# Ledger of designs, part 26: VH-VL binders against Leucyl/phenylalanyl-tRNA--protein transferase (aat)

Target 1, 210 residues: Leucyl/phenylalanyl-tRNA--protein transferase (aat), of Deinococcus radiodurans (q9rtp4)
Amino acid sequence: MLAHMPAARTFLQHPDPLTREIAEGYAGGSFLMDNGDGLRWYGVPGRALVPLTEDAGLHVARRMRRELKHFRPSVDLAFDEVIAGCRGHLPGSPERDGEWISDELVEIYQHLHTTGLAHSFEVWQGDELAGGVLGLALGGAFIAESKFHRLTNGSKAALIHLAEHLDRQGFALLDAQIQNPHLATLGVYEVTDKEYRRLLRRALALDVEL
Short names: E, the ipSAE of ESMFold2; O, the ipSAE of OpenDDE; V2, 0.75 times the mean of E and O plus 0.25 times the DockQ between their complexes.

## First folded at step 11 (VH-VL)

Design J1 (from R4 with heavy chain S32E, light chain N31D; framework fv_gevokizumab; at its last look DockQ between E and O 0.55; V2 from the best seeds 0.00; counts 0 for: pae E 3.9 > 2)
Fold by OpenDDE, look of step 11:
Structure J1 (fold): chain C 210 residues (1-210), chain A 125 residues (1-125), chain B 107 residues (1-107)
Amino acid sequence: as target 1 above (210 residues)
Amino acid sequence: QVQLQESGPGLVKPSQTLSLTCSFSGFSLSTEGVGVGWIRQPSGKGLEWLAHIYWDDDKSYNPSLKSRLTISKDTSKNQVSLKITSVTAADTAVYFCARDLEYSDFRGWYEFDYWGQGTLVTVSS
Amino acid sequence: DIQMTQSTSSLSASVGDRVTITCRASQDISDYLSWYQQKPGKAVKLLIYAASTLQSGVPSRFSGSGSGTDYTLTISSLQQEDFATYFCQQYYSYPYTFGQGTKLEIK
């Protein structure tokens, strides 16, 4: 019986060179973005992590908890739309100035989606896409690349539902990269890069499915 | 067109409460990601952030002044109010309100993209 | 609190000059930096956000660069209307903090 390799190894040893390269970078604790000068790998001294449960520190306001009921979550049902939303190009979504998701990066995400590394997490109100998260699933780590809303609370709902979903699926890490005041209200906390890498290594060893 | 305008008493006596109002147009605090912040600038000095209020009524205060600050909004009137209690001469400044937009992204950005012209408040006996 | 330092409080330059204004943060702020222009009697104007993204409507002669703790605002060719005070601001974490400002004066 061929020992089932951890899910991360599938990508780290993927026959597709681009998938391997990207997987290696993220497994190493970096992330890609374009600040106008082309795609580059970035790191941060502090890494923002999203608690997967309320017990772990995820803060869901009562009002938001009630609102969550109106959102239906899904995975990989609207990948291109989620990317478009994250770029501010989805009809009905707010325009976004200054995007780090370049056309080149879009192509990369789309490619990675075909290989199974990149995913979209969506929330719907009825048949309308309300918000979503773009990210990578590597082992037991989900790196949330970007999020968007089209409807009120759509992005927040997407993130909360994602956290809960990841917890149910046995994930250990939800990475939001850079802390900000808004994320802090949800209980997002910052760890040192060193600690992040430790947690990441542990998460990468998990064989879980999104 | 986005516009903000501050209004205040102009003159306030020490120990009194300073009340400021920011009236704005061209946007709504009912829109997710929208916030309004207060910033002040003493004469010849730099800018100091005071407080923020967001569409969801989430509030943030400068820790150094938190005990004296109260921010609130009236979405229907497109107004944000700031109260500063127990004012002293140190509170003499031009007070600005500005729109704060969230770039709703994990790697996103925030910005004060529109500012009012400011209103001078002098604390004097 | 994150301290923002603009070491140059005032700078003299002529029309047509290349001007550089620097801003240093007391810690890594991960490009959560904005540049503002302030003129007397006018509303403060956002020039650059995210360290290097030009705000819509701002002339292309303005640019932002830098990373980590050190950031720079550059005016490639100074125009008469550019004489003003410039501020940097971090929005990496609360409390938001500003540099002391750099006043650009005509030489």
Scores: ipSAE 0.027, ipTM 0.632, lowest interface PAE 3.2, mean pLDDT 91
Fold by ESMFold2, look of step 11:
Structure J1 (fold): chain C 210 residues (1-210), chain A 125 residues (1-125), chain B 107 residues (1-107)
Amino acid sequence: as target 1 above (210 residues)
Amino acid sequence: QVQLQESGPGLVKPSQTLSLTCSFSGFSLSTEGVGVGWIRQPSGKGLEWLAHIYWDDDKSYNPSLKSRLTISKDTSKNQVSLKITSVTAADTAVYFCARDLEYSDFRGWYEFDYWGQGTLVTVSS
Amino acid sequence: DIQMTQSTSSLSASVGDRVTITCRASQDISDYLSWYQQKPGKAVKLLIYAASTLQSGVPSRFSGSGSGTDYTLTISSLQQEDFATYFCQQYYSYPYTFGQGTKLEIK
């Protein structure tokens, strides 16, 4: 490319058709899932967002902040292992995890990793992979697809470290798609689809790197 | 074999604190993603979710009741407790505890897969 | 809050009948819906989750369908052990809420 473009436009105009198609779907506010009926695009009327900072509403108990010291974060060091963990295929991973991540979707994530759209965020204890997050980076939006742990607190630590990392990198949006009661205790909140699309448009205009 | 069993006082006087215990076996609250929740059913009415507690001691409460609810756990005893303060006749119900599994993904998958048989609590003078 | 409505509070049926129980959400819940069976004095039993996925050990005569705001539990050939109260629950957004229940009675 001769002219610099915002990071999201890199994928929206990517020469690879599959990367372009996936980027367009996520930029439009949809996400992929395979619930046993084949790969499909989904949307939700309300979207779950993770605050990036305490000032924005992220809640990290004092005990958890002390635990965070035992987890060292990294980006893209163990992509295939993070996918396997999210599917429940690593020792210590929860049962039933990643049931919506079909073999077809794994191949797509692996391809998107080679083109730079899909990423893994890892947390380690020593040389052991303790947990991680699988996601897509589109401009200043990180769409967190799945998380896993192998060691106690690994997935929670990965999510908190990810939020802090995204803030330092200048991201505007950490998207968790669907709310649940445990995420709510961390300050995860819902916005309407209209509000989500507005926030997403702003995030996509940012030129930042994971 | 996953099992849960509620125990409680049976009868509580108005304005007092109702204390309930869920004892379980076949799983541990030390396992990431595992939680135990409390649900109640007033006579002739539907189910009402009250609270969850998770392996990491994070807690979630029904907002309409939050000021009166306290949930806690004792992982070594495989027990979860719920307290409801300032009870009234409206708190008369069958109380259930149930296991939930929060899977490590962001697709919001969730279910109460195992329930106790319930314990009746009556609030009466 | 998302309101879950089961428009029928009770229904009567005979063994062998096909029975349909409906549940309507006040907004789209994207298939984040479970069905439960409750019998007096027994633990509540999960039947269906994710709107249509049968829980392990549940007989194949039970099925779930629907999308968006409208969901259905179907029992294809009613058995004597199926007389119970059936609840739907949404787990799409906080707070989690249940339908009022549909009591299935012997005709």
Scores: ipSAE 0.165, ipTM 0.576, lowest interface PAE 3.9, mean pLDDT 86
ESMFold2 (binder alone), look of step 11: mean pLDDT 88; pTM 0.894

Design J2 (from G0A6 with heavy chain S32E, light chain D28G Y96W; framework fv_gevokizumab; at its last look DockQ between E and O 0.37; V2 from the best seeds 0.00; counts 0 for: pae E 5.6 > 2)
Fold by ESMFold2, look of step 11:
Structure J2 (fold): chain C 210 residues (1-210), chain A 125 residues (1-125), chain B 107 residues (1-107)
Amino acid sequence: as target 1 above (210 residues)
Amino acid sequence: QVQLQESGPGLVKPSQTLSLTCSFSGFSLSTEGVGVGWIRQPSGKGLEWLAHIYWDDDKSYNPSLKSRLTISKDTSKNQVSLKITSVTAADTAVYFCARDLEYSSFRGWYEFDYWGQGTLVTVSS
Amino acid sequence: DIQMTQSTSSLSASVGDRVTITCRASQGISNYLSWYQQKPGKAVKLLIYAASTLQSGVPSRFSGSGSGTDYTLTISSLQQEDFATYFCQQYYSYPWTFGQGTKLEIK
């Protein structure tokens, strides 16, 4: 009988060359962007990580905790709409939203969705898509590529619900790549690239699913 | 049309608290993703970021000055205020406020797209 | 902290000249860099973001280039209204930091 393979190995050994190449890049600690000069691999000296629980440092303000109850989470129900939101193609998006997500990168994300590497995490208010997160699930690591909101606090709610979902599913790592002041208020913290690669290797060994 | 304008006391004595106000129009701090920051420039020197405040009242401070800084907002008045305690001559500068926007990406751009004209504050004993 | 260095504090140039202004980061900043124009008593103006992308309403004679640690602002044909001080800023890592500025003066 075929030996069970960890979820990350599914993509690192995937028959599709593009899926395998992208998985290898992320497993090595890089991430993909089109920063105006074509599609490139990037790394950062300080990598931003989201704590999965309040005990681990995730800060959920009292007001936000009350509001979370009005957002219903889901996985992979509106992948193309989440991409469009992350690119700024939905009502209420900022003018320059998602410029690093080129048409080429959209095609890559859509392809990776068909092979199971790329996912959308949604939050809803009633039937309305209130916000979401676009990312990659590789073993016990979720690399959150982008987020958006359509309703007040939708992107923050999506990130918090995602962290809680990942914890329930046994993930070890929620990667937000680059720190900023707003993420820091949620308890997002930086680790060195060396520490990130150590944490990533451990997360990749986990056999979990989104 | 987005506009920001700083106002302050002009002259402050050492050890006192400096209070600054940013009044703005053409946008609201109730709009998700919107932030306002403070930057200063001492005479003949470079720019120094001081603090930000966002629409959801999240605040960030330059770590080297954090113990002396307090930022706050009044969304109904379209105002952001900054207080700097225990001022010295080193706090003499032109003070600017500026807008930034949270972008949808974790790799977002946080440049200051609109600035006020600045207000000079002199700390003189 | 990432130090941003503009080694030239002042430049003299004439209308019509091609002008370059340089900015160096103390570590790689992956094109998370903006350029600003400052005139006395006026609001600071964003010119370039993401190292090379022109802000809306900025004349095409302005351009940005560079990568890693080394970045350049270029004015292809200097106009009278371009005499000002120019700053770079990184937003790659906290705290956000600025270059010291380069003052562009009439020759």
Scores: ipSAE 0.083, ipTM 0.602, lowest interface PAE 4.5, mean pLDDT 86
Fold by OpenDDE, look of step 11:
Structure J2 (fold): chain C 210 residues (1-210), chain A 125 residues (1-125), chain B 107 residues (1-107)
Amino acid sequence: as target 1 above (210 residues)
Amino acid sequence: QVQLQESGPGLVKPSQTLSLTCSFSGFSLSTEGVGVGWIRQPSGKGLEWLAHIYWDDDKSYNPSLKSRLTISKDTSKNQVSLKITSVTAADTAVYFCARDLEYSSFRGWYEFDYWGQGTLVTVSS
Amino acid sequence: DIQMTQSTSSLSASVGDRVTITCRASQGISNYLSWYQQKPGKAVKLLIYAASTLQSGVPSRFSGSGSGTDYTLTISSLQQEDFATYFCQQYYSYPWTFGQGTKLEIK
């Protein structure tokens, strides 16, 4: 019986060349971005990580905890809408200028969604998409590429629900790339690139599903 | 049209508290992702970021001045205020307020897309 | 803190000239860089963000490039209204920091 390979290996050895290439890049600690000059791989000296639980440092304000109850989470129910939201193209979402998610990158995400590497995490208020996170699931690592809100606190709710969901599913790492004050309030912390890569390697070895 | 305008005392004595107000139009601090920051520029010198306040009342301060800075907002008036305590001659500068937008990207694109014209504050006895 | 250095404090040029202004960060800032234009008595204007993305409404003669620690603002053909002070800003990490500025003057 062939030992069940970790989920990350499925993508790192995927028959689809694009999936392999992207998986390899992210597994190596890089991420894709288009700042106007075309798609390039990026790295950062410090990496922002989202704690998966309150015990791990995730900070959910009492008010936000109450608000979270009004959001229903889902996975991969509105992938294109989440991308559109992240690009500011979803009706009711804020307009965005100079988004790093280029048309080319959208195509890549859509492709990766078909192969199972890219995912959307959504939060709803009733039947209305309130916010969401676009990301990649590689082994036990979730790389959060982008997030959006359409309703107040939709983005924050999406991220918190995502963290909790990932924890329940056995993930070990939620990567938010770059720290900012808002992320900091949620308990997002920074590690060196070296440490990140260590954690990433460990996470990649996990056989978990989103 | 987005506009910001700084107002201040013009002159402040050493050890006193400097109070600044940024009045803006064309946007609201009730909008998620919106922030307003303060930047100052001493004569002939570069710009120094001081503090930011966001729609959700989250605040960020320059660590070098954190103990002396207090930023606040009045969303209903479209105003952001900055207080600087125990001022010295080193606090003499043109003070700007500027808008930044967070687009909820994990890539961290934060730019000041609109600025006020600035207000000169002189600290002198 | 990340130090931003514009080694050239002032630059003289003529209308029609190609002008390049450089900005160096004390550490890698991964293209989290903006360029601004400052004129006396006017509001500071955002020109470029994300190192190379042109702000809406800014003339195409302005462009940004660079990576890592070194970044450049280029004006392909200088216009009369372009004489101003230009400064860079990193927003890679807090505190956000600015270059000292480069004053572009008429030759």
Scores: ipSAE 0.377, ipTM 0.792, lowest interface PAE 1.6, mean pLDDT 91
ESMFold2 (binder alone), look of step 11: mean pLDDT 88; pTM 0.896
ESMFold2, look of step 12: ipSAE 0.052; ipTM 0.598
ESMFold2 (binder alone), look of step 12: mean pLDDT 89; pTM 0.903
OpenDDE, look of step 12: ipSAE 0.199; ipTM 0.711

Design J3 (from R4 with heavy chain G108N, light chain D28G S30Y; framework fv_gevokizumab; at its last look DockQ between E and O 0.68; V2 from the best seeds 0.00; counts 0 for: pae E 9.4 > 2)
Fold by OpenDDE, look of step 11:
Structure J3 (fold): chain C 210 residues (1-210), chain A 125 residues (1-125), chain B 107 residues (1-107)
Amino acid sequence: as target 1 above (210 residues)
Amino acid sequence: QVQLQESGPGLVKPSQTLSLTCSFSGFSLSTSGVGVGWIRQPSGKGLEWLAHIYWDDDKSYNPSLKSRLTISKDTSKNQVSLKITSVTAADTAVYFCARDLEYSDFRNWYEFDYWGQGTLVTVSS
Amino acid sequence: DIQMTQSTSSLSASVGDRVTITCRASQGIYNYLSWYQQKPGKAVKLLIYAASTLQSGVPSRFSGSGSGTDYTLTISSLQQEDFATYFCQQYYSYPYTFGQGTKLEIK
């Protein structure tokens, strides 16, 4: 019986060169971003991680808990819309200037979506897309690239639902890259790059599905 | 057009409570991602962030002054209030309010994109 | 707290000059930096956010650069209306902190 290859290996050895390249970079602990001078690989000495459960430190305020039930989560039902939202181009979403998601990066994400590396996580109120998260699923690691809201609390709901979903699916790591005060209120914590890479290696070895 | 305007007592005695109000137009604190912050500037000195409040009533305070600060909002009036208790001469400054915007991604950028003109508050006996 | 340092408190320049103002953070702030312009009797104006993103309505002669702990505001060709105080602000972590400001004066 051929041993089932870990999910990350599927992308690291993918026949598509672009998928391999991107997977390799992220597996190595880097992330892509355009700061105005073109796409580059970035790393940070401290990496922001989202706890997957409240027991692990995810903070869901009581009010938010009540609101959370009004959001319905989904995966990969509105990928292009999520990208548009993250770029501030979705009607009803806040406009965003200085977007690090360049046109080139959009094309990359769309390509990676076709190969199964890039995903969207959505939350809905009724039939309306309320918010979402764009990210990559590599083994048991989900790299959250960006998020957006169109409705109040949409982005927060998306992130919380995503964390819970990942936990249920057996993921080990939800990476938000750079810490900020807003994320901190949700229990997002920072680890050193060294620790992150350790956790990432462990997560990459998991064979889980989003 | 976004506008903010600070109002205060002008003069406050030591140990009293300073009450400030920020009145704004052109935006609403009911809008997700919107906040209002208070910043002060003593004469000839740099700016000091005091506190801010967001649409969801999330509040943050400067730790050095947290025990003396209370920020609140009245969304219906487009007002944000700041109270500073037990004031001293060190609290003499121009007080500004500014709109704080949050970009909702994991590589978030924040900004005070609009400021009031400031209101001078002098603490003196 | 993150300390923000503008090494130059005052700078003299002439119209047409290229002007550079620096800001250093006591730790990495990962481009969570804004530049502001302050003039007496006027509302503070946001110039740059996210270290290098030009705020809407701000002239293109203004630009921001930098990474890690070191950041720079550049005015490519100084105009008369640009004489003011400029200060940086980090919003990487609470409390938000500002540089002490750099006053740009006419030479």
Scores: ipSAE 0.032, ipTM 0.667, lowest interface PAE 2.9, mean pLDDT 90
Fold by ESMFold2, look of step 11:
Structure J3 (fold): chain C 210 residues (1-210), chain A 125 residues (1-125), chain B 107 residues (1-107)
Amino acid sequence: as target 1 above (210 residues)
Amino acid sequence: QVQLQESGPGLVKPSQTLSLTCSFSGFSLSTSGVGVGWIRQPSGKGLEWLAHIYWDDDKSYNPSLKSRLTISKDTSKNQVSLKITSVTAADTAVYFCARDLEYSDFRNWYEFDYWGQGTLVTVSS
Amino acid sequence: DIQMTQSTSSLSASVGDRVTITCRASQGIYNYLSWYQQKPGKAVKLLIYAASTLQSGVPSRFSGSGSGTDYTLTISSLQQEDFATYFCQQYYSYPYTFGQGTKLEIK
């Protein structure tokens, strides 16, 4: 179901037990990952957050700003292709070592998409899927699970367009989970786990939709 | 197969500008997510990161050296160049270039997965 | 700048030994840590990234562990070809910084 989604209570009280369990874990500040020991819940001492606007710290290089206009954003148009892209299974997929998105996780994401918790955000160049972000929308928080590109700048464009879309929709939080130097070039910043949980609780109270 | 090779002058006089070139094959800087960095190692000492440049021309420099460093690329020639101005004896080192991949996933990433063999540069009067 | 410290500069061991090399960061780096192997006259090789993930083509006798500020590289059964200097590197924030190296000498 792609219908309107109310505040986080829709998922925290969802009749589907898997959807409810996943929503509860993320609402508590954890995330799912398979680091080779099977699927488990994780937390990190510092959580990486993407600023939603340039005023808030999102850095968009001049060249990237020129190229953004060549990418058309969309929501939930190509969910399965975005998952495949994040797994490196689409033509033009980036070089990747290691794989945390197992077949089991794919089935979970597909299920969560049918119940409305998991979403894809796409960017297109012409008729081609240029990149995308796989994530969960829980109240006013979007938890970005993975991203990919097929075409030059596709994943960066997807993230920037996503941040701008979330701002327009009234979201408060774009969670990239774990910081790295490439995310830092976009102005991604880190907060303590305690501060993350505080911000998350506020975002979960918002009645917004992707 | 990914290969990188450094070239440089071997000997440079103090106060001159050191110019280094990294030539590579098996990948292209036209590919999204790809970058090349420079690292140096003085004899018998540790490694020091200098700079890197990515396919989209985003550049980063070591702050302690940034006023003296310029990195650039020539995508059509599969080359990345590093210029170091006003060299001193402290710049004597083996200089390496290495491939760096932008993380296209929030959870999986790589740092400097392929390196050149290095080129020795000696700063001597 | 984040300082990376390898407190042991040189370590001697015999073929077949289990060897550990330690690396400490001056602040938490959240597993953004790589281990490299450097042999004289050869290109530096990436062994491990993300603190514990083996790079493709690296023998399974190498493993990485740790979290927060404290990380280790382990060689479970030392081979003759493992004579080298080993460096850790953080890539959590610029500037990227390396440990000073641990030279592994095989008896």
Scores: ipSAE 0.011, ipTM 0.533, lowest interface PAE 9.4, mean pLDDT 84
ESMFold2 (binder alone), look of step 11: mean pLDDT 88; pTM 0.898

